# Miniprotein binders against E3 ubiquitin-protein ligase makorin (MKRN): the designs that were tried, part 13

Target 1, 323 residues: E3 ubiquitin-protein ligase makorin (MKRN), of Arabidopsis thaliana (Mouse-ear cress) (q6ids6)
Amino acid sequence: MSDRILCKFFVHGSCLKGENCEFSHDSKDPPNNVCTFYQKRICLYGSRCRYDHVRAASNLPLSSDSESLDRSISTTPSRHLQQQGDNNDGDKSSNVYCIHPREYPICSFAAAGDCPRGNQCPHMHGDLCNTCGKKCLHPFRPEEREEHTKECEKKQKHIEALKQSQDIECSVCLDRILSKATPGERKFGLLTECDHPFCIQCIRNWRSSAPVSGMDVNSTLRACPICRKLSYFVVPSVVWYSSPEEKKEIIDIYKAKLRSIDCKHFNFGNGNCPFGASCFYKHAYSDGHLEEVVLRHLGSQEGETVITDSIRLSEFLGGLQIF
Key: E = the ipSAE of ESMFold2; O = the ipSAE of OpenDDE; V2 = 0.75 times the mean of E and O plus 0.25 times the DockQ between their complexes.

## First folded at step 4 (miniprotein)

Design p2 (from h6a with F25W; at its last look DockQ between E and O 0.19; V2 from the best seeds 0.47)
Fold by OpenDDE base, look of step 4:
Structure p2 (fold): chain B 323 residues (1-323), chain A 81 residues (1-81)
Amino acid sequence: as target 1 above (323 residues)
Amino acid sequence: SKVTIRVTVEGDPEELKRIAEALRWLARELGLKVEVRIETDGKTITVRVEGSPEEVAWFLLLLEILAKKYGAKVTVEIEES
């Protein structure tokens, strides 16, 4: 039985390869916890890596012919210039300003990566960051160490998300979305209600396609091309998500961005936005004040004020090409 | 009612291979009976689709998106049942 490694995408219900996956789709198979960065000798996490640090057994035959070209670098003898410095016993009390270790700067070369002077550097090398592999942590500044660690972890998570996103194919055109010829097309179109991946171009083309006679325009334009689940929004993303929480974060960031853009239909109060308070765009008047969201309390007959959440933007999006 | 449609897609041989692969994948994901044949010239693919009018129409919209992406020409023929 070939020890098939469990497909990490299958575990998350996001594997589009199905039976043609090179990885197992049996939940009984061991998870692919192998750190691909460690295999490439670029794992920055070291012993704190959540993934298994297994080196691929390089079955490359060790061709033993390491001829040690012992290039004898001829040490040219440094001439002893005996400068007879006259003993003028001027008591120069060298005020050795004891610079506090906290104020001593770390080596910028070691902090950027490798210091060319290595251990012979006259400058203090920082401690190794376990996330970036750089000697950038100031030994005596714990606050800067904490800040760097937080930023470095955030950056590393983004690099990992980008790496996982490289293998995601569009459910329409089967292109690896991030490998598309045109850089502007190297974006995902995320659907809110399903996890089917689309390139931004294919999902835009789907949403702009006129339904054939007898199809409901609303169902066709808003349905996922694959699973027919209705998604009113397409969220453009440069990364694919690995969790529902990451998906939510991407969507919330996009919604926050849209809320910073003035609604063309509201037109600073001079227009009528069919979406009203449910609009994703900013409804600000010309003086900068926001439209007051009148929460319509629909009194149910039973006296419970159901705050009718946002008038389903869904009902009004039928007629508007919202790109 | 089931309908059968024959679709001819004409284009570049390499692009048509990619279209054919995508159409076979879409057919599987949609649960549709679709036959995709690359003709001997490699410049034409014949796609036979059998399903409900809605399912066939849905598949045709996806086919048109694929064809348009690759600059391929689509011709649709309804096979009379």
Scores: ipSAE 0.526, ipTM 0.869, lowest interface PAE 0.8, mean pLDDT 74
Fold by ESMFold2, look of step 4:
Structure p2 (fold): chain B 323 residues (1-323), chain A 81 residues (1-81)
Amino acid sequence: as target 1 above (323 residues)
Amino acid sequence: SKVTIRVTVEGDPEELKRIAEALRWLARELGLKVEVRIETDGKTITVRVEGSPEEVAWFLLLLEILAKKYGAKVTVEIEES
């Protein structure tokens, strides 16, 4: 008579499967202490499991679509699923293969840091991630392990970069750039052609300074104040780099951000951009097609407004002759 | 030709100390191109810069950046070179 098991979600009015549910929606059917791992076809304990192993009416996933990824990647058919049998006779051999190992969930508490149940937890604990120290790596989902490892290493590298950036001083004002009072001041201004560190404020003020008569603006204001190498762009960053590869990554992220913004000087083809092919902003016409760009250079600031008040020194410098 | 510019920087004593430190560092980094003398009496900084007009302007642009950052007043006197 009790050939079906009562759906736990139906009893609580929250079953999303409706008529496609693998379990009974008849309240007369018995509820049981059912092993959720077995229902998801991932219980590896067999007769040693403390929960009831009951077969659902079908093999469809109850709450997960993880099998879809495995099917799309595998060129080898899985013979284990069609060989599934009922082996509930108290077998101590742990020869349970009726649930695909990839369906087995890991304990969310262990994955977050520490499980309050410790070694007595009935759920599987994930493998330890060496980078974050959490037991969050699913033993049977290599794609999830790879994704976590990649993301975790990225986050750890960012934290380490921030720690290493703490001692870096501006080459103009000598302040520790990350110790400044406001978040807007705690930014480096990177130059593409040299490795001198600057506060974003100091380098932007340098590049916005008034030209003096006889002084070549490009060779002065586009040059590093210290080593005089020309850099077309100032790239803002909240962290400093320790390698050329890290520097390139920071610059490339900034380039990608600017490409998503329409250039106000190009104005959809109706205006004149003074940077032309060197501009890093988007040069798109009104129909969306892009202006053809022959050469690309790193040539723009973030577009923050810098206001230079009239001061006696700056007014004087504007009148200097350089004969 | 060479020019000599004298600059007086006035401001908060704590900020002047930071400005003087940065100016002395910059003078060492740029010393092969300009000659710089920096004197302080604790409430003002007097800076004398001598060199080609372009190199003097280079140093004075950096001085202006520091003065603006710390809210200092700057006055300038041109001297005959």
Scores: ipSAE 0.591, ipTM 0.876, lowest interface PAE 1.2, mean pLDDT 70
ESMFold2 (binder alone), look of step 4: mean pLDDT 78; pTM 0.706

Design p3 (from h6a with E21R; at its last look DockQ between E and O 0.79; V2 from the best seeds 0.70)
Fold by OpenDDE base, look of step 4:
Structure p3 (fold): chain B 323 residues (1-323), chain A 81 residues (1-81)
Amino acid sequence: as target 1 above (323 residues)
Amino acid sequence: SKVTIRVTVEGDPEELKRIARALRFLARELGLKVEVRIETDGKTITVRVEGSPEEVAWFLLLLEILAKKYGAKVTVEIEES
């Protein structure tokens, strides 16, 4: 059986030492569960520690070369000042404040990536995050570990979505949207009703184009340039979606953002918004109260209360340069 | 009824190659009979579009967006049917 302890970094594919690693890179070797606090003689858990209390074998090579360099350092006679020190045996009970392991900070360098002191660092290194490859997980703060893991996974999913978005071309100009020369143009214009990719500039230019005589303005301007499906609004996005659920999330986040912006046409109650209660923007009065959405029940003659869906924002968005 | 329109687009040779690529793609996606020729000087592309008046008009709107994006000049000639 190999007496080598498995490299924690090798298990996670993150060992930068390769063949020069002090730890085994054989997956058959036992995992490194060694308590670093016990190695430093600071483990407060004692026998209740979840980690193995192995002392590092001091393989100090006994270099036997006892060359007795008898350098006779001349003992200059330090004067006997007989100060009668009063033996006040003040029991300096060194209150070794046993700092709880939870209160020890992790090494900021190891948490950022690599610590230049490596294993010789006097500070505690965090555990490796499998998602970011950094020693940022506090060994004794499970709540901070969970928070970091959740945020790190969310960030990684966003990086992956950005990576998949790099190859998406605009269906009008065939530019790779995220590779456009102007950074402000590196945005998708998402259509609600189809999955044709457009750069924000091409879809804005389409929606602002004057229709040729005989074309219905509303149908033309709101239609997808490719498939002619009607989409009433364009959602600007820095990422392209991989699923319908992700598309919905992007749209819902955008709608929520618009609801936080005061409607210029409502103008804190001093104006008239042609969209009424269907407006994507906030209808708040100057005192901060919201316009009450009066659901107009149009009674049909047959007693079915058809909730007339609020005047579709669709009808007016074609004429307003709101974009 | 089918109509045939000839469009001349004048501009920078490299931008015209980009316009020509995009127009050929759009023609395929829209199911339109479109011929795109780059003239020998490289400063002009000739685009011939055949379709219904609506289809041709739709394609012309897209061509104008491309031309405006690249600063190219568009001239439209109706070929007599």
Scores: ipSAE 0.701, ipTM 0.934, lowest interface PAE 0.6, mean pLDDT 76
Fold by ESMFold2, look of step 4:
Structure p3 (fold): chain B 323 residues (1-323), chain A 81 residues (1-81)
Amino acid sequence: as target 1 above (323 residues)
Amino acid sequence: SKVTIRVTVEGDPEELKRIARALRFLARELGLKVEVRIETDGKTITVRVEGSPEEVAWFLLLLEILAKKYGAKVTVEIEES
């Protein structure tokens, strides 16, 4: 005969307080479904909490009969104690271990996009990522949320670029570039100074051709076969761009890869690179310091003069210009 | 000055259709007077190119790339007007 709340440790055979227990060891008394984190004002689940959010009562006696006063603050499902049952295993304390909200794992099936148990799943489901549609965002780990958002949007951007690139045809052979048999063939050859698409093989074959007598190699083979704009490098890419910003990103990524490779023509300062400041390879001297790159703006002098030095004699005599 | 060059391309009929399509496109893009004929045997195309020596050489370099890509045999002669 008691109006006490049923001891959850007694029900599971793990109460070590015995007769000194503050809770009932009578199985007829009602169980406690109240969220202890909410009672301590530290529950971070809010409407997602699986326990009842009930405000702490005054010190007045309270009937434990469910018909005397039935109150609920939350409609969210409560976390099942069976999911945490092993927390009491080997524990001689009468207290349930409090797990910090950041340490709650999320359901790996929901995070992967499909949980077969749906709303009946005993594990916490992450928040929905609006980009990929998966319940993978941990509610209490903001750095994991930020990292997923960045990587997820990056992957989605790449998928979209691939979709936009599918129908682009080479300006020489007219084949769809991404329909070729091997990954090495499924590449665009970007020219920095124009927007004509080429498959990597056709533009490389153009660049490696031997022109007929009377043609200058640089003015012919470094020019776009279609519009004749000069581009010193061909940049390979598995996707095509839809904006100048995307084009610049592709070029910058490729340039960064090449900057780790020593330029054969610069040869640690012992040679002359015909590409100068336009070269994508590393221009490092034998001691490791990098060549200073000074860009010039020919034919324009409005309020500021770009002063040029370090001009290679062969570059000047060959008619090269540093922009 | 203008020069005319006749090119005969021999190869697989399906590959020749691709070459002819690309040559007609390139002629249009480069603004060249080009006549492309697929012969009745289906294994040859004839191409007549008219333009400046530089323009014709440019076109022939592209034709060489296409012929090599599709494994076609190319014979070239010059017919100057």
Scores: ipSAE 0.640, ipTM 0.898, lowest interface PAE 0.9, mean pLDDT 71
ESMFold2 (binder alone), look of step 4: mean pLDDT 77; pTM 0.692

Design p4 (from h6a with G31D; at its last look DockQ between E and O 0.12; V2 from the best seeds 0.51)
Fold by ESMFold2, look of step 4:
Structure p4 (fold): chain B 323 residues (1-323), chain A 81 residues (1-81)
Amino acid sequence: as target 1 above (323 residues)
Amino acid sequence: SKVTIRVTVEGDPEELKRIAEALRFLARELDLKVEVRIETDGKTITVRVEGSPEEVAWFLLLLEILAKKYGAKVTVEIEES
């Protein structure tokens, strides 16, 4: 890739932009080879690529009143004031010889992936994006290039994560989580403190199970059903992770979404959140200040029930007592 | 103290196959101090779970999750220790 494009008005001593010109005023830089709308009105650029050179006006004066004679080559910038005051300010390329390469749109067919004209296309083709394989990077709009590259890499990373997640099975039901029928079922339920995969339905059902008498809900049902490590929240995700860094990223995105939402259990300080400092929701008082982190203790109480006949499992678990 | 629970699972034969497979996996992979015997004839699953009340409850909570997921009917009988 080359540096700046040489300004035609600078070469002829007619550039009014000076230091603010987007084109180069270094005579060693390459001249403008960009296709203009002026060239479109005289039809096909058969001998030139997607960047065509505009014919310099040094051979002819602006058409004003005479078609036959030129007034000799002048070294003075006698014509630059005329272009500043011309009535056709809305005409982009036909009246301006110092061309702004940023003003040309790229070919939409090439940007979408396939231009039927190929190398014979008279429109500017974007540079190739190595990630998506499309000619969609505008050569002279670095902000658009940066934005596309960032979004395109993000999309490709997500697609790869989906591919790597296809074979992951739930640790409870053994179903392949991404093979389920509905989008709501095709979610993992991540636990922050362990790496056991669950479908979102199985882990939420575990967390919402009827408490067994004598069993502490917060310490037992907040535990992983497989390894018993405590995790206060289930983090839903459409992809599984392959590294601790990817896991942290998934959790952080989810936390960020929840931190914008006031916690209903905290209720601006008027309630008690059972998750305390581990809560992902915003704990803000009515005046807007946030709750300070506090470490606290927990307790429970016991009871007893006995069952002797065939009954439903949910009825048994509701009556079971544990010491 | 030790309890022995017999669980009968009834439902669609294809769903019962998936439930039985998951229960055998859980019985092997969980670090629970329970003894689990699982038998199927393709129409029902019979599960016997023996251990402390706490460990038996843990396994049965997972069984209930599987039964709810696949719409299976579950009945429980306590055996005298």
Scores: ipSAE 0.574, ipTM 0.885, lowest interface PAE 1.3, mean pLDDT 69
Fold by OpenDDE base, look of step 4:
Parts: structure tokens; sequence; C-alpha cells
Structure p4 (fold): chain B 323 residues (1-323), chain A 81 residues (1-81)
């Protein structure tokens, strides 16, 4: 029995070859999860590839010459300069108002980066933040330290996400999406149902493409250009996600933004929205009252009320520039 | 049924190299038999696509997106099998 590799399109019910497919349509056959692009060092997805990044074992004997360069850290000895400064007994009783250490401000220059006065600064330097490398942590304000640490970690995660996003190429045009000539095109078009990266322009052009005669408009325009998995929404993003959770967060933020925008088709109750309660836009009347989401309980014959949350927004989204 | 289509893409030589690279990538990701040749003048790409009518049509839609991006001219010829 020839070890047939499972058809990646069959898994999604989207194989256009049918019985003439060279790949297996038996769900028992192993999926070809090996990233053949990574083997060729041309994987556009990098660490975010849904395929296994296995390098072909080049049988080149790794010569194990791990020369342990033991860099002896030469401990230069701290010279104790004992400067004996003279006892001049000037009895100026300056009322040293003992400001509580908690109320003493930290040096703004040290908190921003380097203080030009260094250790000769008359101001208290904060403690070093391990995340940003700045002396910004107030020694006597634990609450401000915790707040800074939380914000600093969030900012660092965002910088890392942006850095990893720079190497993501569009699956259609092979441009590094964030390096596009036109700044307005430096956006990802995230698909809800798959992890194929597209620039916003290529996925828009795909979704606006007239299907050839005989193609179902709905299946073609909403399918991923690569894997043919249906995704009803394209989410514009300036960052590409590292995890499913981060992807969900990006999508949920976008959905929340759309829910703040009045639906042009509902038109404050004067129109008809073909999406009804499944619309991503706000269905508010002119008084600000929201359209009541009548959850249509479709009674299945077996008495389980399947809440069909997903009224097929599918059919009408092809014509609407909902971007 | 399998169909064979020949597509000629005319444009700027550097843009055509990018189109050819993208088409070869797409052909592989779509599991399609596609031959992409840059002609000797560098101003023309010849693309031969073999597949089902639906697969060929899918590939042509992507080719058109690429060509439109670069302002390249597309000509499609059906090779009668």
Amino acid sequence: as target 1 above (323 residues)
Amino acid sequence: SKVTIRVTVEGDPEELKRIAEALRFLARELDLKVEVRIETDGKTITVRVEGSPEEVAWFLLLLEILAKKYGAKVTVEIEES
C-alpha cells in the first residue's frame, strides 16, 4: 500500500480534484505536516508555520569541536581611595527637614535612561527595571514599581510581537507586509479560521475578485486563497499574532470596535440589515436603544435548542466592503 | 477533466521576477502543476497551468491579483487538449 499523504484540502472539504486527487482522501492517512519551505529555508511563516519545521538531516558529521572558550572574567580590584577630608566644625544648624524616603522623588534622567551625573547625582536614583534596563523603580513605592513592571512587560511583549511581525510575508505577493512601500498597506489581513498571512491589499483583492463562471461566489470569495478554509471575516492588524490567544484578542478588539459603529444598513431602524442580529455593527435606534437580539431558538427535533448564533453572515459579506 | 492554460504576463523585468516567484510559491501551496518561465528578454513570463477547470480558475484569479499589483498585462490562451 503506497503511503499516501493526506490531502490538505480534503481535510477541509475543499479539494477541487475529488477522486482524481493524487493525495489520500482517507482521514486515517497521516497528514503531511512537514514544512517543505522550511526544508528549503524559504518558509514565509517562520516559527508561526502550522507545518513542522524539520530540517532534512544533512548527514554532514557535526564535528563536535565545542571549544569551551572559558572567558575568565578578570575581577579588577576596587581601589579603596580613603580620602581623609578635614573636620571643619562649622556649626550651621540647618534644619534638615527629614522628608520621608517615600516622598523623595527619583531622578527623572536616571528613570528615562542614563543620568549624565551618574553616581554624583544629588537626586535619588531608582532601582533598575530588569525589562527596560532603566533606573525607574522607586525604592520606597512598591505600588509604583508593580505598575511600572506590568506596563513595561506589556510594552515589551508588544515590541517583540512587532519585531516578529517584520519577517511575515504575504502568501500571495511575497512582500514583507510591514515593509510595504505604501504605509497604509502595512497591515495584515487576518483570517479567522486559518493562520495564512496576507497583506490587507491582497486579501481585499481576492475577496473582490469576480469568480469565473461555474464557481460558487460564496465558497471562492470567503475561502483562504491558500488552504480554501472559509473565513467570513478579515481582521486588519498592524501586528501578527504569536499564539491563538493573541489572535483571539486581536479579533475581539476588532469586533468590539465594529460594535461601536452604527450599521449603515440598519440605519437607526429605518433600514433593513441583511445580517440582522448577527451584524458586527451597532443596531441602535435614533434614541440610542439597541435592537433586541431575538435569539431564534431553532428547535431541533431532539429537543436540544441549538442557539444558532451563526446566522450565515456568509451570503451578503461578499458584496459589502466590510473591512 | 484536466485543462491546460498558457498565460503570458508582460511587464517590468524586476516586477516580473517577483510575479514569477509568487506564482511558483502559489503553485506549490495549491498543489498545481505550473510551469513558470521568464523569457529571454526578461519582459515576458510564460505560465503553463494544468489542472481541473476549478483549480486553473483559482490560480488565474491569484495571477490576476499579482499582475494588477504590478501593472502587468495578462494574456490567456487555452491549450486545447
Scores: ipSAE 0.693, ipTM 0.936, lowest interface PAE 0.6, mean pLDDT 76
ESMFold2 (binder alone), look of step 4: mean pLDDT 78; pTM 0.712

Design p5 (from h6a with K68E; at its last look DockQ between E and O 0.32; V2 from the best seeds 0.53)
Fold by ESMFold2, look of step 4:
Structure p5 (fold): chain B 323 residues (1-323), chain A 81 residues (1-81)
Amino acid sequence: as target 1 above (323 residues)
Amino acid sequence: SKVTIRVTVEGDPEELKRIAEALRFLARELGLKVEVRIETDGKTITVRVEGSPEEVAWFLLLLEILAEKYGAKVTVEIEES
């Protein structure tokens, strides 16, 4: 009771040992950062141990420090492994503080961004990630540090791209694409062969427009409405690009998503978008409501003679011949 | 040969301002002779587009997209010759 040290994992709700834990699960017992293996014998991790290596003041006759120095000089720890001192092999409390540093967990509160104990926390805090500001980088797990750093930098680049995209307007409707009412509307429709921005709805409506007699549907409606360059694909994106390299990354990420989808048929049966020989994994949505633009009404114009001459726009376009 | 089409667009005054702005932008970008006039009542715009049949069809398809987007009524006026 009075000599027990608080279990750091119990305090954070992560101890799996339960009643068999070598440390106290009584929250009123004191926490301690001191490495008990160093107190009793040389910790194999030395100055890289995350626990404090302090010597206790003692009235016991610790008459020579040379035994400790001899163990630190030894290149082979075979005497340490086969040592049968006055401790049993089952004394788990003497081994816990100096386990390999990679195996120490970090404080989950600090990793989430806020530890109520601050510098007084008895648990190991991760290193600060300068990008997100959280103490979540495990000091001894470089693979986890690399993964977080990569993902965190990617997230920051996305936020910056989103900020730069705020003022971009659709080349058809002139609306700021990211100011639209719903998240589904706040998407660009990128064309691979030109840099004209469109909201996803306007460019999809263009591509689904009814053909006019004499127009080749695919070569006309697959052309950019502004510059007439042909682009066979529309790439949806929540951000716009500042460079050709960023554009390529957006397109490549979208292609990678398509390749990760288990789809075994070509686009010919699912929409009005032909695929070339280079695409196996893309879903094009067929929209039955957007096959034709709905004219609200062809109504009377000023003057009676004009009224009899009015026709619907869709009927006019259907009769228009182009050769 | 060139064709000239006159179109009347009726709708909400705020939406019509957006449509008129977009149509003027598209006319400039497409290099088309297009006149856009907001009528005195503010509830009607008239659009006159001149070009080849393909150019006019191209512009009118874009106009149709804008009208659908903003809920505007579009009427094509045919002049008797």
Scores: ipSAE 0.607, ipTM 0.888, lowest interface PAE 1.1, mean pLDDT 68
Fold by OpenDDE base, look of step 4:
Structure p5 (fold): chain B 323 residues (1-323), chain A 81 residues (1-81)
Amino acid sequence: as target 1 above (323 residues)
Amino acid sequence: SKVTIRVTVEGDPEELKRIAEALRFLARELGLKVEVRIETDGKTITVRVEGSPEEVAWFLLLLEILAEKYGAKVTVEIEES
């Protein structure tokens, strides 16, 4: 039987020490319920501590020299001033404002992680969130519990995506993209049409490279360096995706961000954008009115209305160093 | 037609090891016949590329990106075919 005490941080998946932890990482070992603040004589919670108030046995040999210095502290007799306090039995009806349990705030220290006072907190401790391991769930506010759970799950999914992204190498320079020396370069350049990983630097350098004589400029600049599939734009991301759905979400968020940025070529209606209605950027006039996308129905001679989406961004993106 | 190009890349020994590794990877992924040799001084790598003019040109663009990233000097020689 391992005499090791279970690591509190391991139970919550937050142990940074791993195998070098002084505490057990076996879930079968007894939980470390010892109050470290009581060991330090700073536990402000006293008998209400959720943690065991065990003093570290100082194996210092108690040298038995109990010299009983019986310092007789002379009790100076405090004078009985008999102030005749008038017994005005004013019935101080202590309005015990029964504060509803919903109005009690949770302990901010327990909600942040460990409360230094444990169960001896005069403040109510929240319930344990299974995702973050913190006592942050208000027992009597289900709405706040649901909100926290939703946000905590989103944060956890993002942390997991970041962990999976750490081992992704650039297909050009073989650097672990998230481990690059320069923090600003710790970004993926996502291609829309393939799943080849690139660092943002290598894919930008590829897209800015002049093709050798005899190569089609448009094909070369838009092709993936590895598989030659055409991708019209690069999406900068701090995470690599685990699914096609997550890839789509990253791309759609980026497209939505670009649609909020005013097009420098449209220039509030004073310029001409070569991309027209297919532009990724906002075409708004100075009054905030948006350019109306006139979908030109070109009637084919055969009566099929081909909606020609205007000049595909694909035709002009090769010549403009916009990305 | 197949062409053979010899490329010499000069630079820092540790950076050249990374360039050589990346070029071998790219050669495999592109399906190109590429020989990468680190010279005995460790300050030079010799790269021999055989392929179509388009394939060789494509590989050279990637080599230039790698060399520029590491501040390495590139020299290109066309082997007579």
Scores: ipSAE 0.598, ipTM 0.899, lowest interface PAE 0.7, mean pLDDT 74
ESMFold2 (binder alone), look of step 4: mean pLDDT 78; pTM 0.706

